# Ledger of designs, part 34: VH-VL binders against Urease accessory protein UreE (ureE)

Target 1, 153 residues: Urease accessory protein UreE (ureE), of Acetivibrio thermocellus (a3dgf7)
Amino acid sequence: MIVERVLYNIKDIDLEKLEVDFVDIEWYEVQKKILRKLSSNGIEVGIRNSNGEALKEGDVLWQEGNKVLVVRIPYCDCIVLKPQNMYEMGKTCYEMGNRHAPLFIDGDELMTPYDEPLMQALIKCGLSPYKKSCKLTTPLGGNLHGYSHSHSH
Short names: E, the ipSAE of ESMFold2; O, the ipSAE of OpenDDE; V2, 0.75 times the mean of E and O plus 0.25 times the DockQ between their complexes.

## First folded at step 22 (VH-VL; framework fv_narsoplimab)

Design i2 (from g1x with heavy chain G35A; at its last fold request DockQ between E and O 0.73; V2 from the best seeds 0.70)
Fold by ESMFold2, fold request of step 24:
Structure i2 (fold): chain C 153 residues (1-153), chain A 123 residues (1-123), chain B 106 residues (1-106)
Amino acid sequence: as target 1 above (153 residues)
Amino acid sequence: QVTLKESGPVLVKPTETLTLTCTVSGFSLRNAYYAVSWIRQPPGKALEWLAHIYYNDEKSYRTSLKSRLTISKDTSKNQVVLTMTNMDPVDTATYYCARIYTDYSEYAYFDSWGQGTLVTVSS
Amino acid sequence: QPVLTQPPSLSVSPGQTASITCSGEKLGDKYAYWYQQKPGQSPVLVMYQDYKRPSGIPERFSGSNSGNTATLTISGTQAMDEADYYCQAWDSSTWVFGGGTKLTVL
């Protein structure tokens, strides 16, 4: 099937009685203009995202009756850090910015895709990063377009 | 309102096969966000996970019991069925069905539980 | 085999803080989940993914998970919090529950 826009997000509806199928969209693919995917039920899905707005976790791309196709952002290995003060927040953002690392936030935790050199650099700065599988859904620094190549190959 | 209700025999003889049915309401078994699980709890003891079945019929079983367990579903009846062979008095427990949020298996959790059904294996 | 170890019991006075621990090798590398079970009742989810609170669970419930230990914390503990508490995690290919902690509020 071909889908050309987001219809709505599951946060806005009662999901329980719907028949839900997933299409997995990597965190680095959410702003791509064209995607070809297989849904969890094996349906071929072409996505034309011409408006450039990022696809979000829970976006509904297609609906027929009570059947919906929903965006799911997969978990990936991440560096996670819980800054304890403004200095740690600033230092973390500075180090990640210098390395052009994508930065995400969930509550009071900062997250970035796992990278061993970055992990070691944060430890050497006296910060307390740890490794955990996370969903990268809320960017702190805006567009993710520049990272679209890391998992497409 | 999400509801899971267990049904099946309350007494089972040793070596018999136990068949338990979970009837679900308030959500679809074809919803990829959810799966249904069976968990048991012997009297006065801890919870023990038994099996899951996902919306797409993928299944997983507790490794130590895999040869004794079969899980299946009938979406037209809103039912999930657990079969456990070769019952023994040590298998006496309250058996629960529970809905899991199944975003991914490693990160899933049990967000709604049935009332449970006590199964006694007498010998 | 993977095990999650909880103290069998914990007693606190009303209004005090209860801290229920769940220990497992490298548990902080995984997500921990917590269930409350009152006598004669089914378990109820009270904490997921280490520290996230389901809708309807009071703010006095909080959680953490680091190193080998996850902790469910109940501040301002009330008599109605008396229950068994089970931690749960995914360990390699299995769902594992802790042995349970009976919280008594005296």
Scores: ipSAE 0.696, ipTM 0.826, lowest interface PAE 0.8, mean pLDDT 88
Fold by OpenDDE, fold request of step 24:
Structure i2 (fold): chain C 153 residues (1-153), chain A 123 residues (1-123), chain B 106 residues (1-106)
Amino acid sequence: as target 1 above (153 residues)
Amino acid sequence: QVTLKESGPVLVKPTETLTLTCTVSGFSLRNAYYAVSWIRQPPGKALEWLAHIYYNDEKSYRTSLKSRLTISKDTSKNQVVLTMTNMDPVDTATYYCARIYTDYSEYAYFDSWGQGTLVTVSS
Amino acid sequence: QPVLTQPPSLSVSPGQTASITCSGEKLGDKYAYWYQQKPGQSPVLVMYQDYKRPSGIPERFSGSNSGNTATLTISGTQAMDEADYYCQAWDSSTWVFGGGTKLTVL
């Protein structure tokens, strides 16, 4: 199966009417132009992202009737921060930026892939990070690098 | 519009086998976002998870009861079936089928429950 | 042998805040879920992934999870909140429920 475009996002329709198969896309793969993946149902999927837009959680890549292939971003270990004020927000962004750590946002929480040295550095800076398994779906600034990473749930 | 309904005998004799059926509507058992579990609750006691069946037909059982439990599904009929062998009065409980959201078990939750069916084990 | 421990009962006056705790080893590293069960009824999900409220659950319900303890907090407790509350988590390849807390609204 070769897919070349996002049809729509599943959040825009009634999920309960569908038969869903997942294709797992890592947070660092969402902007890759070419991907070869295996769906949860064991279907080989070639993804050609010619438009250069990042894939998103819930993106439907294929549909036949009520059957859909949906992008799922797996959970991974993350450093999570919840800034209590604008100063902490700025400080967090500054510290993350200085270390070239990819930064994601979810509501009032900032997230980055877990890294022990980074965790300790943030604590040393007077921040209060904690470790949690999270989906890294919304990049802050929209810049992602297509690096290979190892992570666990 | 999502519904789960338990059906089966309400009275079982000791040593007999219990067979319960969960009929679901409003969603597909082929939807990877969802799965179905059986959970029981003895009168006045806590909830106890029993068995789980994933959208891809993989199964999980409570370790202490694994030898007695079998879970299966018929996606075309929208039914999930639980069998429990060698029933004992201690197995008297309200049995629920429940829908689980997300196929990552460690991040999953029971977002919809049936009304439950009281199964009494007595001679 | 995963175990989640809850206080068996808790009493609160109307309008006061009820805090129901759920304790487990390193529970804060996992996600906690909460269910409300009224007499003669099925459980209802009231909190998922520590602090997220399903649609239809009032804002007076909130959740937290850190260290070894997850907490379901009900502010401005109302008579309708009287029920059994169960915490739930994933551990050792199984779904584990707490022993339940009977919340009485005096």
Scores: ipSAE 0.695, ipTM 0.863, lowest interface PAE 0.6, mean pLDDT 93
ESMFold2, look of step 22: ipSAE 0.652; ipTM 0.815
ESMFold2 (binder alone), look of step 22: mean pLDDT 92; pTM 0.929
OpenDDE, look of step 22: ipSAE 0.684; ipTM 0.859
ESMFold2, look of step 23: ipSAE 0.672; ipTM 0.822
ESMFold2 (binder alone), look of step 23: mean pLDDT 92; pTM 0.931
OpenDDE, look of step 23: ipSAE 0.021; ipTM 0.652
ESMFold2, fold request of step 24: ipSAE 0.688, 0.664; ipTM 0.830, 0.821
ESMFold2 (binder alone), fold request of step 24: mean pLDDT 92, 92, 92; pTM 0.934, 0.933, 0.934
OpenDDE, fold request of step 24: ipSAE 0.673, 0.666; ipTM 0.857, 0.851

Design i3 (from g3x with heavy chain A35S; at its last look DockQ between E and O 0.50; V2 from the best seeds 0.00; counts 0 for: pae E 2.3 > 2)
Fold by ESMFold2, look of step 22:
Structure i3 (fold): chain C 153 residues (1-153), chain A 123 residues (1-123), chain B 106 residues (1-106)
Amino acid sequence: as target 1 above (153 residues)
Amino acid sequence: QVTLKESGPVLVKPTETLTLTCTVSGFSLRNAYYSVSWIRQPPGKALEWLAHIYYNDEKYYSTSLKSRLTISKDTSKNQVVLTMTNMDPVDTATYYCARIYTDYSEYAYFDSWGQGTLVTVSS
Amino acid sequence: QPVLTQPPSLSVSPGQTASITCSGEKLGDKYAYWYQQKPGQSPVLVMYQDYKRPSGIPERFSGSNSGNTATLTISGTQAMDEADYYCQAWDSSTWVFGGGTKLTVL
């Protein structure tokens, strides 16, 4: 099937009696304009995200009666830090930003996709990072496309 | 309203096979976000996870009890069934079914529990 | 299988803070979950993903998880908080519960 827009998000509805199928969208794919996926039930899904707005966990892409197709952002290996004070928060964000690491936040936790050199660098700075499987959904910054030295409009 | 209801025999003889049925309502077993586990609790003792079945029929079992357990479901009847072979008095416990919020790569917690059914193994 | 160890009991006076620990090897690498169980009742989820409170759970419940230890903290403990508390983790394809802690409010 071909889907061209997000209909709504499951956070806004009572999903419990729905028949739900999902399509996995990696955290680094949420702003891609064209995606070809298989749903969890094996349905071919073409996604045309022409406006470039990020797909979010729980976005409903298709509905027929009580059957819905829902975006799921899979868990991945992450570096996680729980800053104990504002100094640690600032130091962590500085070190992550200096390396252009994508930053995510959930409650007290700062998260970034796992990278062994970054893990070691944070340990050497006296921070206490650890490895954990996380769902990366809430970016701290606005740029998930990766870094580019060329910007044209 | 989400409801899980356990049913089955209250008394089982040693060596017999136990069959328990969990009837669910308020959610669909065809909903990829939800699935069902069985957990037991001997009187006055800790909770012990037994088995899990996903919406797509993938199944997992407690490592120590795997040879004795079978889990299945009938989505059209809203039922999940547990079978446990070769019952022994040590298996006397309250048996619960519980709903799990299912995530493709991580399944973590039980957000709704049945009232439980006490199964006594004696004789 | 990993083992989650809890103290078997804890007593506090009304208004005091109760801290229930759950210890397991590298438990901070996983999410911890907590259930409250009152006599004759089924367990009820009171904390998920280390520190998140389900809707309807009072703000006096909080949680943390780092290193080898997760902690459920109840501030301003009330008589109605008297119950058994179980921690839980997920380990690949299995669910693991702690041995439980009986919280008594005297």
Scores: ipSAE 0.448, ipTM 0.765, lowest interface PAE 2.3, mean pLDDT 87
Fold by OpenDDE, look of step 22:
Structure i3 (fold): chain C 153 residues (1-153), chain A 123 residues (1-123), chain B 106 residues (1-106)
Amino acid sequence: as target 1 above (153 residues)
Amino acid sequence: QVTLKESGPVLVKPTETLTLTCTVSGFSLRNAYYSVSWIRQPPGKALEWLAHIYYNDEKYYSTSLKSRLTISKDTSKNQVVLTMTNMDPVDTATYYCARIYTDYSEYAYFDSWGQGTLVTVSS
Amino acid sequence: QPVLTQPPSLSVSPGQTASITCSGEKLGDKYAYWYQQKPGQSPVLVMYQDYKRPSGIPERFSGSNSGNTATLTISGTQAMDEADYYCQAWDSSTWVFGGGTKLTVL
């Protein structure tokens, strides 16, 4: 199966009427032009993303009747910070930036893939990070950096 | 509307095998967002998770009861079946089937429950 | 055989805040879920992924999770909140429920 475009996002329709199969797209793969994946049902999927837009959680890549193939961004271990004020927000962004850590945001929490040295560095900087499994879906600034990482789920 | 309904014998003799069926409605067992677990609760006691089956037929079992449990599904019938062998009076409990929402076991929650069926194990 | 520990019972007066704790090894590194069960009824999800409320759950319900303890907090507790509450988490390829807390509203 080869898919070349996003049809729509699953959040916009009644989910309960569908047969959904997932294709896992890692947070660092969402902007890749070519992907070869295996769906949760074991279907081989080739994804050609020529428009350069990042795939999103819930994006439907294929549909036949009520059967759909949906993008799933897997959970991964993350460093999470919840800044208590603007100073902490700025400091967090500064420290993450200086270390070229990809930064994501969810509400009032900042997230980056877990890295033990980074975790320790942030603590040393007087921040209060904690480890949590998260979906990295919304990059801060809207652009993803080209990272190659492997994360456990 | 989402519904889950447990069915099966309400009385089982010791050493016999319990077979329970969960019939679901309002969603498809072929939907990867949804999966089904069995949970039991002895009278006046805590909830105990028993087994889980994903839409892709991946299965999980309670460690302590794994040797006695088998979970399966028939997507065409919208049914999930639990078998438990060598029943004992201590297995007397209300047995629930529940729907799990989300994508991975670690991050899943039981968002819909059946009304439960009381299974009594007695000679 | 992972274990989640809850206090067996908790009593609060109407309007007061109830805090139900759930303790487990490194529970703060996992997601905690909470269920409410009233007598003769099936459990109802009241909190998922530590602090998220399902639709229909009042805002007086909140959750947190850090260290080894997850907490379900009910502010302005009402008589209708009297029930058994169970925490739940994923551990060692199994779903684990706590022992349950009976919340009594005096």
Scores: ipSAE 0.751, ipTM 0.877, lowest interface PAE 0.5, mean pLDDT 93
ESMFold2 (binder alone), look of step 22: mean pLDDT 90; pTM 0.917

Design i4 (from g3x with heavy chain A35T; at its last look DockQ between E and O 0.62; V2 from the best seeds 0.62)
Fold by ESMFold2, look of step 22:
Structure i4 (fold): chain C 153 residues (1-153), chain A 123 residues (1-123), chain B 106 residues (1-106)
Amino acid sequence: as target 1 above (153 residues)
Amino acid sequence: QVTLKESGPVLVKPTETLTLTCTVSGFSLRNAYYTVSWIRQPPGKALEWLAHIYYNDEKYYSTSLKSRLTISKDTSKNQVVLTMTNMDPVDTATYYCARIYTDYSEYAYFDSWGQGTLVTVSS
Amino acid sequence: QPVLTQPPSLSVSPGQTASITCSGEKLGDKYAYWYQQKPGQSPVLVMYQDYKRPSGIPERFSGSNSGNTATLTISGTQAMDEADYYCQAWDSSTWVFGGGTKLTVL
């Protein structure tokens, strides 16, 4: 099937009686304009996200009656840090930003995809990072790809 | 309102096959967020997970009991069925069915439980 | 299958803090879940993903999980908190429950 827009998000509805199928979208794919995926039920899905708005956990891409296709962002290995004060928050964001690490937040925890050099750098700063499998859904900042967008003439 | 209801025999003889049915309501068995599990609890003992079945019919069993267990579902009847072969008095327990919420299989938890049904295996 | 070890029992006086531990090899690399079971009743979820409270669970319940140990903490323990408490972990192939802790409030 071909889907071209987000219809709504499951946060806005009562989902229990729906027939739900997932399409897995990696956290680093949420802004891609074209994706070709296989749903959890084995349905081929073409996603044409022409405006580049980030796909979100729980976004409904397709519906027929009570059947829906829902975006699921898989878990991945992450560095997690719970800043104890504003200094730690700032230091953590600075170190992650300096390495162009994508930043995510859940409650009082900061998260980024696991990277051993970054882990060591945070430890050296006297912070207490730890490794955990997390779902990266709520970005803090704009660049989720880590790609350079520079151009040469 | 989500409900799970276990049904099946109360008394089973040694070597017989136990068949338990979990009838669910208030949610769809075709909903990928939910799966159904069977758990048992011998009298005065801890909970023991037995099996679960996903919306897409993928099935998983406890390693120690896998050779004796079969789980299946009938989505049109809102039923999940557990079969356990070669029953023994040590299998006397309360058997629960429970709904697992998961947005990814390995990060799941039991969010709704049936009342359980006591199955006694005579000695 | 991984073993999750809990103390079999714990007694506290009303108003005291109860700390129920659950130990397993590298349990901090996984999420821990906690269930309360009162006599004659089915289990009820009281903590998920280490420290998150389901709706309707009092704020006096909190959780943590690091290294080899997850802990369910009940501050200001009340008589209604008397129950069996089970920890649970999930991995890609199995569920495992701890042996349970009988919390007595005297």
Scores: ipSAE 0.622, ipTM 0.794, lowest interface PAE 1.0, mean pLDDT 87
Fold by OpenDDE, look of step 22:
Structure i4 (fold): chain C 153 residues (1-153), chain A 123 residues (1-123), chain B 106 residues (1-106)
Amino acid sequence: as target 1 above (153 residues)
Amino acid sequence: QVTLKESGPVLVKPTETLTLTCTVSGFSLRNAYYTVSWIRQPPGKALEWLAHIYYNDEKYYSTSLKSRLTISKDTSKNQVVLTMTNMDPVDTATYYCARIYTDYSEYAYFDSWGQGTLVTVSS
Amino acid sequence: QPVLTQPPSLSVSPGQTASITCSGEKLGDKYAYWYQQKPGQSPVLVMYQDYKRPSGIPERFSGSNSGNTATLTISGTQAMDEADYYCQAWDSSTWVFGGGTKLTVL
């Protein structure tokens, strides 16, 4: 199938009434114009995102009756930092920015895809990062990420 | 309303095979957000996860019991079935089926539980 | 064959804070989940993904996870909180439950 637009986001829908199939979109693929993916149920999906808006977790790309195809952003290994004050927040953003690390936020935690050298660098800077599997869904600052990364989850 | 209900024999003889059925309602087994696991609990003891089945029929088993367990589902009947071979008195426990909510198993939680069914293994 | 270790029992007076720990190798790098089980009842989820509280769970319940230990904290413990509590995590394609902690409210 070919999908060309987001119909709505699943967050506002009663999930229990639906038959949901996922299509995994990596955090760095959410803004790609063209994607070829395989759904969790093995359905080949062509995604044409012509409007340039980033796909989001929970976006419904297709619906027929109660059947829906939903965007899922996979978990991945992340470097996570929880700044304790404004200084640490600033320092974290500065250090990650200087290294061109994509930065995401979830609550009071900052996240970036795991990279061992980056992890060590942050530690050397006096920060207290830790490793955890997370969804990278909310970019901090810029909305565009054109990175290609290898990750595990 | 979401419900899970375990059914099957409450008494099994040693060496026999236990077959339990979990009938679900209020959600579809074709919903990728919802998957089903079996968990057991011997009287007065801790919970033990047994098996898990994904919406796409991917299956996981307890390492220690893998050789004895088979999990399957019939989405049209809203049923998940667990079979456990070579039952022993040590396998006497309350067996639960539970729904897992998540997009990935690693990050899933059991948000709904059946009432459980006590299975006694005895001669 | 990962193992999650919990204290078998914990006693607190009403109004005090109860902290139930769950220890496992690098548990802080994973998500911890907590379930409450009262006698004769099925388990009930009280905490997911370390610190997230399901709807209906009182605010006095909180969770944390770092290093090798996840902690379920019950502030202002009430008599109704008396139950068995189980931590749970995923490891090596296996769901693992802790041994459970019996919380007694004196």
Scores: ipSAE 0.619, ipTM 0.850, lowest interface PAE 0.7, mean pLDDT 92
ESMFold2 (binder alone), look of step 22: mean pLDDT 90; pTM 0.925

Design i5 (from g1x with heavy chain G35A V36M; at its last look DockQ between E and O 0.75; V2 from the best seeds 0.64)
Fold by OpenDDE, look of step 22:
Structure i5 (fold): chain C 153 residues (1-153), chain A 123 residues (1-123), chain B 106 residues (1-106)
Amino acid sequence: as target 1 above (153 residues)
Amino acid sequence: QVTLKESGPVLVKPTETLTLTCTVSGFSLRNAYYAMSWIRQPPGKALEWLAHIYYNDEKSYRTSLKSRLTISKDTSKNQVVLTMTNMDPVDTATYYCARIYTDYSEYAYFDSWGQGTLVTVSS
Amino acid sequence: QPVLTQPPSLSVSPGQTASITCSGEKLGDKYAYWYQQKPGQSPVLVMYQDYKRPSGIPERFSGSNSGNTATLTISGTQAMDEADYYCQAWDSSTWVFGGGTKLTVL
């Protein structure tokens, strides 16, 4: 199966009437132009993303009747920070930036893929990070850099 | 509208096998957003997770009861079945069928519950 | 077996804030879920992934999770909030429920 475009996002329709198969797209793969994946049902999927737009959680890549193939960004271990004030927010962003750590946001929490050295560094900087499994879906700044990471789920 | 309904015997003799069926409506068991689970609650006691079955037929069981439990599903019938062997009075409980909403495996929650069925194990 | 510990009971007056705790080793590193169960009824999800409210759950319900403790907070507690509350988490390929907390609204 080769898919070349996002049809729509699953959030915009009644989910319960569908037969959904997932294709897992890692947070660092969402902007890749070519992907080869295996769906949850074991279907080989080639994804050609020519428009350069990042795939999003819930994007429907294929549909036949009530059967749909949907993008899922899997959970991964993350460093999470919840700044208590603007100073901490700024400091967190500064420290993450200086280390070229990809930064994501969810509500009032900042997230980055887990890295033990980074975790320790942030602690040393007086921040209060904690480890948690999260979906890295919303990059702060809107654009993702090319990263090569291996994460356990 | 999502509905879950448990069915099966309400009385089981010791050493016999319990078979419970959960019939679902309002959604498809072929939807990867959902998994199905069985949870029981002895009278006046806490909830106890028993087993779940994912969209892709992956299964998991409570470790202490694994040898006694089997969970299966028939997507065409919209049914999930739990079998529990060698029943004992201690297994007397309300048994719930619950739907799991899942983004990814372990990161899920029970968003819908059946009314439950009381199963009494007695001679 | 992983264990989640809840106080067996909690009493609050109407309008006061109820805080139900759930303790487990490194629970803060996991997602906590909360269920409300009224007598003779099935459990109802009232909080998922620590702090997220399902549709239909009043805003007076909130949740947090850090360290070893998850907390379900009910502000402005009402009589209708009287129920058993169970916390839940995933640990070692097992869904673990707390022992439950009976919330009484005096």
Scores: ipSAE 0.584, ipTM 0.841, lowest interface PAE 0.7, mean pLDDT 92
Fold by ESMFold2, look of step 22:
Structure i5 (fold): chain C 153 residues (1-153), chain A 123 residues (1-123), chain B 106 residues (1-106)
Amino acid sequence: as target 1 above (153 residues)
Amino acid sequence: QVTLKESGPVLVKPTETLTLTCTVSGFSLRNAYYAMSWIRQPPGKALEWLAHIYYNDEKSYRTSLKSRLTISKDTSKNQVVLTMTNMDPVDTATYYCARIYTDYSEYAYFDSWGQGTLVTVSS
Amino acid sequence: QPVLTQPPSLSVSPGQTASITCSGEKLGDKYAYWYQQKPGQSPVLVMYQDYKRPSGIPERFSGSNSGNTATLTISGTQAMDEADYYCQAWDSSTWVFGGGTKLTVL
């Protein structure tokens, strides 16, 4: 099938009675103009994202009755930090920004895709990063268009 | 409103086969966000996971009990069924039907539980 | 056969902080989940993915997970918090529960 727009997001509805199928969109693909994917049920999906608006976790791309196709952002290996105070928050954001690392937030945790050189740099700065699988859904940075390298596979 | 209702309570004799049915409402068994599970709790003991079944019928079982367990579902009847063969007094427990919220299996958790049903295995 | 170890019991006075631990090898590499079970009732999720509170869980509940230990912390503990608490993690294709901690509020 070919889809050209987001219809709505599951956060805005009661999803429980829907018949849900997933399409996996990597965090670095959410602003790509053209995507070709297979849904979890094996349906071929062409996505034409002409607006460049980032696809979000839970976006509904297609619906027929109560059957929906929903965007799912897969988990990936991440560097994670839980800043203990505002100084650590600022220092972490500064170090990641200086390297142009994509930065995500969830609760009190800061996250970025795993990169061994960055991991070592953060340790050298006296921060306490750790590696964990995370779903990267809430960016703090602006344009994700320029990211083309990932740990996805 | 989501409801999970286990059949029973039941009394079974040693060596008999237990069959438990969980009837669900308020959500679709064809929703890829949800899976179903059976968990038991012997009196005064910890929770023990037994089995789960995904929307697409993929199943998994506790390794030590795999030869004794079968999980299945009938989406049209909103039912999930557990069968456990060769029951023994040690299997006496409260058995729970639970819904799993899942987004890839390893990041899932039990977000809704039935009231539980007592299964007693005695002569 | 990974094991999640919890202290069997913990007693605190009302208003004090309760810290319930769950230990497992490299548990910090996984997500930890916590369930509260009051006598005669089904378990209720009180913490997911280490530190996230489900809707309706008071902010005095918090969680952490690093190294080999996850911790559920209840600040300003109230009599209504008296219950059994179980940690849970995913391990390979299986679900693992801790042995449970009986929290008593005296």
Scores: ipSAE 0.610, ipTM 0.796, lowest interface PAE 1.0, mean pLDDT 88
ESMFold2 (binder alone), look of step 22: mean pLDDT 91; pTM 0.912

